# VH-VL binders against o82653r152to333: the designs that were tried, part 12

Target 1, 182 residues: o82653r152to333
Amino acid sequence: KSLNVGIIGPPNAGKSSLTNFMVGTKVAAASRKTNTTTHEVLGVLTKGDTQVCFFDTPGLMLKKSGYGYKDIKARVQNAWTSVDLFDVLIVMFDVHRHLMSPDSRVVRLIKYMGEEENPKQKRVLCMNKVDLVEKKKDLLKVAEEFQDLPAYERYFMISGLKGSGVKDLSQYLMDQAVKKPW
Below, E stands for the ipSAE of ESMFold2; O stands for the ipSAE of OpenDDE; V2 stands for 0.75 times the mean of E and O plus 0.25 times the DockQ between their complexes.

## First folded at step 1 (VH-VL)

Design ta3 (framework fv_tafolecimab; at its last look DockQ between E and O 0.04; V2 from the best seeds 0.00; counts 0 for: pae E 13.8 > 2, placed apart)
Fold by OpenDDE, look of step 2:
Structure ta3 (fold): chain C 182 residues (1-182), chain A 125 residues (1-125), chain B 106 residues (1-106)
Amino acid sequence: as target 1 above (182 residues)
Amino acid sequence: QLQLQESGPGLVKPSETLSLTCTVSGGSISSSDYYWSWIRQPPGKGLEWIGSIYYSGSTYYNPSLKSRVTISVDTSKNQFSLKLSSVTAADTAVYYCARDLGEYYDFWSGYFDYWGQGTLVTVSS
Amino acid sequence: EIVLTQSPATLSLSPGERATLSCRASQSVSSYLAWYQQKPGQAPRLLIYDASKRATGIPARFSGSGSGTDFTLTISSLEPEDFAVYYCQQRSNWLTFGGGTKVEIK
């Protein structure tokens, strides 16, 4: 079984920390034999007969209006990513930063990606860096803020650095894997 | 302009594997903008989506056919292919290859804007 | 599996008349619905996608409407070349097509 996972989020979301932790706690497999994607591979998680590949998605852009766009020129020049390239999309952000000083661009991204369900992709919202949040009730407030976004199948509260909640996320991803060529 | 053309045997025996190839011209199959799909239509009946493939090799199959279907892509030949194993009379159909609409916000739109002319494949002993 | 039911099965009209075709989904498909035209011996042609968006090159006389489970394709004034079979198709849960509506000349 295999799963392609895209991770999107701002630079401070902790994407690399999460993938490093996940790959470090599991058997990391070598790169796939054929990788013709222009996406940066963040890591590979292998457990038994299941392989999960993590990719960065730097190419997703939002218009001022809040709608995503990918023009032909950008596709050619910057190897833009499409959400449809991935079986699962993780939208990740720093929950502590959001509580302290929310960034409207991040909020817009979260809302845009959660606005409409993609029938060909599962999306999850990942609130990262929970280890920096002192009050659990504050995490719940953030969850409530984004609870009505229909495109997100699951919500995860994690610390990519400390590993909190990562086991649940890993298990979820493994469960989403389907029989595909590696 | 973009053109798709199906090719392969028009007759297949039961239990054998149906094999077709779609040749794309007027555009590159290696484009990151589009998925490439197979759709079939039994004589006098409606349409059934078989599966889709991205130039990277990523595939999606109709759940009802996934156990028997393999779609592959050959970027060097600008082709993609369909294999359907263990065929029966129920697999007799006109087989079309098609291109996904390719909207900027959804590469696999699930809509098909370019089609081949179709090729009839008859399953008979 | 989402089943799309099209009605009527056959629609007999004259050139210049308005055609109204219906497509009903067994469950909600949001706006993820397309319409195709197919003439004998030809491949289907995409007319409408996302319920109401006309594909490139499609005449203005073709329009789509609806959301959820009920959708309509309208041909405001039939041209001789519009007599064909029309299929609806959803992409909400994988991809499935309706059984088609034949628009024939009266």
Scores: ipSAE 0.006, ipTM 0.570, lowest interface PAE 10.2, mean pLDDT 87
Fold by ESMFold2, look of step 2:
Structure ta3 (fold): chain C 182 residues (1-182), chain A 125 residues (1-125), chain B 106 residues (1-106)
Amino acid sequence: as target 1 above (182 residues)
Amino acid sequence: QLQLQESGPGLVKPSETLSLTCTVSGGSISSSDYYWSWIRQPPGKGLEWIGSIYYSGSTYYNPSLKSRVTISVDTSKNQFSLKLSSVTAADTAVYYCARDLGEYYDFWSGYFDYWGQGTLVTVSS
Amino acid sequence: EIVLTQSPATLSLSPGERATLSCRASQSVSSYLAWYQQKPGQAPRLLIYDASKRATGIPARFSGSGSGTDFTLTISSLEPEDFAVYYCQQRSNWLTFGGGTKVEIK
């Protein structure tokens, strides 16, 4: 069984740290080329007869200087054909940074990816770096902030650095794996 | 402090391949915030962007050079490299490596905030 | 291809004077324009990006303005270290640089 997982989020969201924690060691960089972009394999998790491949998604872009919601939507839609290659898309953000200094561009990405269900792709929202959050009740407030986004099948509160919640995410991904060529 | 340093042969014969390496120190090439780029400047002339690479291996090349250029990255050595094939005297230039200012997530931004010192490559028979 | 035309080619001024450098694009680049300074034997130095944002460590006497096709770099009061060649660069459609403006001591 196998599963292709795309990870999308701001550059400081902790994508590589999470992948390294799940795999247990840093994987050497590798590339898969498409007609438009090359995707890096962030890691491969193998357990029993199941393999989960994690990919960085460089075909999706957020401008740090604060594009409006319409501009973000256009950029994501123009690149989404590459996103369809993934069985599961992890939308990841730094929840500690969000609580301290919210970034409207990140909020727009989360809402855009979560606003409309996609029957071809499962999406999950990962609130990373929960170990840095001083008042744990604030995590519930952030979850409520994004609660009406029907495309997200599951929400995860994790620490890619410390491993909190990562077992639940790993098990979810293993459960999503389907029989297909490796 | 972040430093970029070009290295490679300063003399290349026509029709051969120009090969340069940029070593990054005082910072990590594996940052998801940045692209890494090659720019050249013929003696006494202006600047020409050659191409840029993300640490994952994703590349963008100047369309005028794309058929002859390959940029690669080796994250284990904290390096990225340039190969320019089938060179002529017109490829004589100072070659710079540079870091792309991080204005865009997961795409090259097109503004260069850190530069190497440059290395002159002369193409002569 | 977007061609950037810089004017004047040479600007002869004294320290303390105001310098105004122009960059014109052959088609709109929105605000996606940068300015670089280059001294002889040195790599270029980023001054301004996105038309008007100063890069880290750039003195306030450097300012950029404009949008679309017409852009200006202004140095409000020239210091001795400001005599150099200045290049504009767009990133709207790939990447191209202007031909440069040399600012030299009168």
Scores: ipSAE 0.000, ipTM 0.464, lowest interface PAE 13.8, mean pLDDT 78
Fold by ESMFold2-Fast, scan of step 1:
Structure ta3 (fold): chain C 182 residues (1-182), chain A 125 residues (1-125), chain B 106 residues (1-106)
Amino acid sequence: as target 1 above (182 residues)
Amino acid sequence: QLQLQESGPGLVKPSETLSLTCTVSGGSISSSDYYWSWIRQPPGKGLEWIGSIYYSGSTYYNPSLKSRVTISVDTSKNQFSLKLSSVTAADTAVYYCARDLGEYYDFWSGYFDYWGQGTLVTVSS
Amino acid sequence: EIVLTQSPATLSLSPGERATLSCRASQSVSSYLAWYQQKPGQAPRLLIYDASKRATGIPARFSGSGSGTDFTLTISSLEPEDFAVYYCQQRSNWLTFGGGTKVEIK
């Protein structure tokens, strides 16, 4: 059984910390190229007969040169097309930073990815760095902020550094794995 | 010709909810090219963006106001509406509805090319 | 939030003169800067977007320049209808407006 998981979010969302916690291993960087986009391998989780591969995805929507320019629309669409090749897409952000100083580029990314369902891909929203949040009520407020986005099947609250919530996310991913022809 | 027109009560009591509607004529609110927005201006002061909505119901709110703001769209009436809860005297302003420039599909442009005439809302007992 | 500071607060000029208005951002907004004109009792009117692009129907005497933190709106030769308040606005992170520059007749 196998599963290809794409992780998208701002550079400081904690992608590497999360994947290292899940797999317990740091791996040498490797990449796969899809059409016009290159994806870096972040890690591989193996349990029993199941393998989950984590890939970093480019965040063209969050780059200043990409934001609001008509001439780059085709480039952005081509990059987003490549993420549809993953079985699961994790949209990840730093929830502590969101509560203290929300970034409109991050909010736009979350909503853009969450607005329309893709029947061939499951999407989840991952609120990382919950260990930095003092009041649990604030996490529920953030979840409520994004609760009406139909494309997110699940919402995860995790600490990639401390491991809180990571077991539930890992089990969810393992449950999505299916037998694939090679 | 595209026209936007604000409507709603001009006087709201402190702690109550301010409710305004923008009626769009001469164009469709169901366009995938545009977001629709609320901007306000306190008397003698500058402009403050409140929030924007897409015809699908997707919203973006000013972080300083998001706990009190709800924007909704009614495509059958070609209208979108603002609700601002728990108002105080600081919410007294001229409220404008506006169309985002519509620079890109699926992208919030953040520039306003068509505006309503504005409606003054006073928060007073 | 990104703060936009406009200067001068008031600019007193005569018709036919050149007007130069400044807008400074507290952090870089790249080229994501617009200029609006507002006359008393009226809604703002979009003049310039993306720092230098003239909006539809805006006369050639209006031009914008700048990038990063420093931006300028220039009116090459003031017409009577140009005496108004001008606001800059950024969309790099959320949306914020400057405090305005009033261009008044001398």
Scores: ipSAE 0.227, ipTM 0.705, lowest interface PAE 4.4, mean pLDDT 82
ESMFold2 (binder alone), look of step 2: mean pLDDT 91; pTM 0.937

Design ta4 (framework fv_tafolecimab)
Fold by ESMFold2-Fast, scan of step 1:
Structure ta4 (fold): chain C 182 residues (1-182), chain A 123 residues (1-123), chain B 106 residues (1-106)
Amino acid sequence: as target 1 above (182 residues)
Amino acid sequence: QLQLQESGPGLVKPSETLSLTCTVSGGSVSSGSYYWSWIRQPPGKGLEWIGSIYDSGSTYYNPSLKSRVTISVDTSKNQFSLKLSSVTAADTAVYYCARGYEDTWYIGSFDYWGQGTLVTVSS
Amino acid sequence: EIVLTQSPATLSLSPGERATLSCRASQSVGSYLAWYQQKPGQAPRLLIYDASNRATGIPARFSGSGSGTDFTLTISSLEPEDFAVYYCQQRSDWPTFGGGTKVEIK
């Protein structure tokens, strides 16, 4: 049993910290081809006969200096056309930054990914860095801001660095691996 | 050498649908990572982005116009088109098609433009 | 929407002089700011993208600077063909344009 999980969000959302906490070890940079797309592998979580593979989407903005312009264009195009190929898409953002200074680009991403259901893919919204938020009541306000988006099956409040909420996310992903296909 | 050219009626009656086509030559609407876009300019005023379509068929519309706008692409003719419904005198403008590059998060800057076509909404 | 305010509305200068055009955003746009030149009866032409990068074929006399909410387009020494209207545009949200600055002969 296997599950391919894409993590999409701004570079500062804490994607690597989250996946390192889930897999328990720092992962060396690697790339793996998934169908027609090459994505950076963030980590692999294995439990029994079940494997969950985490991919960074899009992880291309900070890596463009190592490629020719044409190669970068192809990778960007493939990332956009292949986001729906993951079994689960985690849309992830820094909730503390959102409360202090909302980024309209991040809000646009959340709404764009959340507005249309895909029966072949589960989408979840992940509010990361909750350990930095003093008033936990504010987390509920953020969840309520996005509650009417039909594509998000679940909302997770986590600290990828401290590990709070991560067990629930990991269990959800393992359950999805057992339940597929959709 | 990439060129874009708008075509369509120069006069549209109020309440009707404005329909324009952009023909791309010297390049393909399905090659590269580009947002094929429509931008308008009322006489003597500034520029307003209407919407864009990505190679995949994904569309992005100005929220102020979203309920009235449809953008589509025809790869066999190397064209993309704009339909703006229920027009009023406020929709009188020069309409441009343009190419914006893709950078993962955002519609890029517009590096190639058509010459523009004036559309007058009048009874 | 993000509102872009350009100032001044009109710059009256002579050939050979330096032109400095300002664009202010209602909220931070990072470096996602472009500048366009438009001559009467013509489509806009991209000059600068991502705040400071000169587009292909654009002369070195054109330069852009700034980040966040305050941006500047500088033309170091005006040539006759530079008298035109200039627009800034942000792409950190749905694209919006400034009201324009007209650079005209004194």
Scores: ipSAE 0.006, ipTM 0.502, lowest interface PAE 9.8, mean pLDDT 79

Design ta6 (framework fv_tafolecimab)
Fold by ESMFold2-Fast, scan of step 1:
Structure ta6 (fold): chain C 182 residues (1-182), chain A 122 residues (1-122), chain B 106 residues (1-106)
Amino acid sequence: as target 1 above (182 residues)
Amino acid sequence: QLQLQESGPGLVKPSETLSLTCTVSGGSISSSSYYWSWIRQPPGKGLEWIGSIYHSGSTYYNPSLKSRVTISVDTSKNQFSLKLSSVTAADTAVYYCARYDEIYWTGYFQHWGQGTLVTVSS
Amino acid sequence: EIVLTQSPATLSLSPGERATLSCRASQSVSNYLAWYQQKPGQAPRLLIYDASNRATGIPARFSGSGSGTDFTLTISSLEPEDFAVYYCQQRSNYPTFGGGTKVEIK
């Protein structure tokens, strides 16, 4: 059994830290080409006869105003055309950064991915870096901001660095293992 | 080359529903990172965003118009449509359809239809 | 709702002159502001996005600047085809447009 998981979010969301914590050790890097885009393999989690393969998806990569329109457009097009590759899509963001200095592009990404009823793949929202948040009550405020988005099956509050919440996310992913085609 | 084309009646009676359709060609409504939008312009005045729709059916409406506006999408025909209820003379305008990306830094209203004049008159 | 105020309402200039158009927001929109050009009988055309980035195919004489609440569109040397109405638009919240500035031949 194999489960393909795409992780989408800004570069500072902590994708690699989360994947390293779930996998435990970094294995030989590999890349997979999808249509016109090559996705970097972040890691592979193996348990019995089940593999969970984590892929980085191109997302919010440009924050510098010097980049040309064509470059930005190409990155956005590549991000969205590759979504059909995945069985599960994890939308991840840095909740501490959101509380201190919210980025409207990140908020729009969360809403865009979350607003679709009955999406083609399962989607979850991961609020990462909860270990950096002083007032844990503020996490509830952020959760309330995004609570009415129908596409997210689950909402996770995690620390990829410290491991808080990560086992719950890992169990969810193992439960999503796909059956063979008919 | 992406093209958008508005169609619908050019004359609507007061209190009735204004109905317009935008046909998209040279690109797919379903395979994009974009919202599909309606914008209007009363004669001699500025632009007003009416609302936007994603191919999934998710909508965002101008709060000033929300009680009267419905936008729908038909992915099989590569079209999206506007219904504006209970029209008055103040709704007389050129109506444009346009493509918009609200999520990333690319987009804005880059591709527009030519616009269609709708006059509200008895 | 974020209100955008454009000034002046009308700018009368001759070909070859520099045009400077202002757009002010009722609250900060960061750099999430665009400029459009509209010629009579035509749909608006995107000129500038995210305050200062020129859209594809837009001549170098068009430039945008500003952040937060104060934004400027500059046309360094007006060509005959530049006499048009210009609108600013923000995307920090639901899209809103300014009232427009008409650049007309003196």
Scores: ipSAE 0.000, ipTM 0.473, lowest interface PAE 12.6, mean pLDDT 78

Design tb1 (framework fv_tafolecimab)
Fold by ESMFold2-Fast, scan of step 1:
Structure tb1 (fold): chain C 182 residues (1-182), chain A 121 residues (1-121), chain B 106 residues (1-106)
Amino acid sequence: as target 1 above (182 residues)
Amino acid sequence: QLQLQESGPGLVKPSETLSLTCTVSGGSISSSDYYWSWIRQPPGKGLEWIGSIYYSGDTYYNPSLKSRVTISVDTSKNQFSLKLSSVTAADTAVYYCARDEDWSGYYFDYWGQGTLVTVSS
Amino acid sequence: EIVLTQSPATLSLSPGERATLSCRASQSVDSYLAWYQQKPGQAPRLLIYDASNRATGIPARFSGSGSGTDFTLTISSLEPEDFAVYYCQQRSDWPTFGGGTKVEIK
């Protein structure tokens, strides 16, 4: 049983902290390369006969933001093509930063990835750095902002640094490895 | 922590090739989140984007300069380089290297200090 | 190429005053516009991206607004370190920069 998981989000989303918390150590690099992009291995989680492999994905310009450019459109096309290699895609962002100063690029990414279901790939939205949010009701407000996006199977509220919510995410991923193909 | 540093000759003769290297420290250029860019500024004028490179070797060039520009990356040395051929006095400028976020494209959030290149006999 | 025209070329103000800088594009750039600050002998510093988003570490007194062809950078109350040259930049096509606005002490 194996599962390939891509993690996509802005550089400050905490991708490495999350994967380090889940796996504890990196493994020697196995990387996937598609045409013009390479996916870095962030870590591997192993439990019994199940293996979950985490990959960093290219930061992706949205197709909408590439409108009217030639090479930007090609760059966006190549990056989005490589996303299809993953069984599960984790879309991750810093919820504390979102509450303080929303980034329109992050909002566009979340909506773009969430708007259309892909039957061959599961997608989840991870609101990271919840430990920095003082009012927990604000987390519900952010969840409500994105709750109607049909492509996200699950919404996780986590602290990759502190470990809050990480056990639920890890269990979800292990379960997906068992259920695959879906 | 992330720092970019330009290096190369400050004087280039007309018709020769201008060659500069940017050394990245405090971070890896083998990152899928970023492109690495060259931007120049002639004395008393505005900024001009020259081109960008991804750690895979993929390049994107300003169409006005494309016939003269080559950008390359050496991930083992954490460096990327610019070659501009057939230079003239119009190529006299401060040359900057900069980081460019892949997912937003062409917004330059970290810059080197810049190096003045004068094209003169 | 998309041409960006900044106005005024020079803005003379005193510390504590509000500064309003304009950038006009030759064709629509949607919201794909950034603002940079440059001091003599230094590299440009990213202030604002996607018209209105403040870059990391940039003080709240800096704000951006606009869409399409007309954009504004506002500094709500000038500090001594804010007297510099400001450039706008678009990424709706191949990236191009404006000619700059110099904010100088009166």
Scores: ipSAE 0.012, ipTM 0.574, lowest interface PAE 8.5, mean pLDDT 82

Design tc2 (framework fv_tafolecimab)
Fold by ESMFold2-Fast, scan of step 1:
Structure tc2 (fold): chain C 182 residues (1-182), chain A 124 residues (1-124), chain B 106 residues (1-106)
Amino acid sequence: as target 1 above (182 residues)
Amino acid sequence: QLQLQESGPGLVKPSETLSLTCTVSGGSISSGDYYWSWIRQPPGKGLEWIGSIYYSGSTYYNPSLKSRVTISVDTSKNQFSLKLSSVTAADTAVYYCARGEWYRDSSGYPFDYWGQGTLVTVSS
Amino acid sequence: EIVLTQSPATLSLSPGERATLSCRASQSVDSYLAWYQQKPGQAPRLLIYDASNRATGIPARFSGSGSGTDFTLTISSLEPEDFAVYYCQQRSNWLTFGGGTKVEIK
C-alpha cells in the first residue's frame, strides 16, 4: 500500500525536520514531475507493507496586488493543480512565528487551501514548532482562527524538531494509506 | 456610481432570526474582485465586523458570531444577505453592508463603499 | 484577538490646528491598518489604508504613518468638516476596530 503526501508551506516551516523525524534519515534527492512543476522527495516512511512518500511542493503564496481575486485565485489554482496528484496535502506553518509576527501570505495560503473541499484529496493543517510557544493556551486561539475552513479534516499541533504530536500525525497518515481509496 | 442599500425589518423579537439584504447597484457583485461584508454598530459603541462573502459563495465569519451567522449571495439579483439567529437585546445595532477585503493579504481596499446603515432593534 | 487602543478618547481642538491621533495594536499588524472617519448618522468613510495610503478623494491634509504596533493619523490643519469620530482598523489577523477618537470643537 502507498500514500503520496504533499507538504506545502513557507520556507523554514520545518518540512524537512518533520519528515526527517518521521523517517529517521534524509533520503537521497529525487523528484516527481507534474506538468511543469517538479516536487522533491523529502522522505519515505515504511511500516510493514505500507509506504508513505513525502514530497515538497512549490513555495507558492498569494501576493497583495491590484489583480482581481477571481483572477488571482484562477492563476494560483492552475499553478497548484499539481497538488491534485497527492492523496493527502499537509499545509504547514510555524505557529510560533504566526503568534509573534503573522505573515499575510501564509494566512492567505491556509485559507485558500482550506476553503473548498476536495473529495479526492484529504487536507490537514499542521501547526509546527509548538515547542517554541511559551503560552500553550495561545495554540487554541490559532486553531480557532482557522477552524471554520471546511477542507481541513484534521488540525495537528506538532514539534518536528522535538517529536511532540508527530506520532499522531504519522498514525493518521498510515490510516489513510489503509483506507485508500476513500 | 456604486451604491449599497440595506433592507429588512427594523424590529425583531428576542429568539427570532434577524434577516437583512444588501442590494448593490452601479456595479456587479460577480464582475469585480471584491468581498461583500456586514458590519454592525450598537448605539453609542464602536464597529464590529460580522462576516464577508465572495460571489462564489465562500464565507468568512467573525469567530465570536459564527454559530449564529449565515451570509448568502444571489448574483442574479445582485444582492447578498445576512441571517443572524437567536437574537437578544445585545444584537440591537445599526447594520451596514460594505464592499472590501476583510483580511491582510487583500487584492483590494478594506471597506471603500458602505451602505447608509439600517437600525435593527431587538425588543419584545 | 488583536486589540486596537486609540488615544486620546477625545481631542478638543480649534479649526486650523494640527490633530494627531494614535492607534496602538496589542501585537504587530505590519502595515495592515486603515483609518475611517464617521460623522453622526452616517456610515464610516475610508481615509487611509495600508498605514499610509490615502483613499480616493481624500484631501492631502490627512496622512497616516507607522508600522508594527504604533500608528498615527495626522490632520495637518483642521477644517470644520473634520470634526468627527475616527476609527482605526486592522486586517492582519481577522478584522478588528479600535474604540475611536472623537475630534471635537474646543
Scores: ipSAE 0.000, ipTM 0.456, lowest interface PAE 17.2, mean pLDDT 79

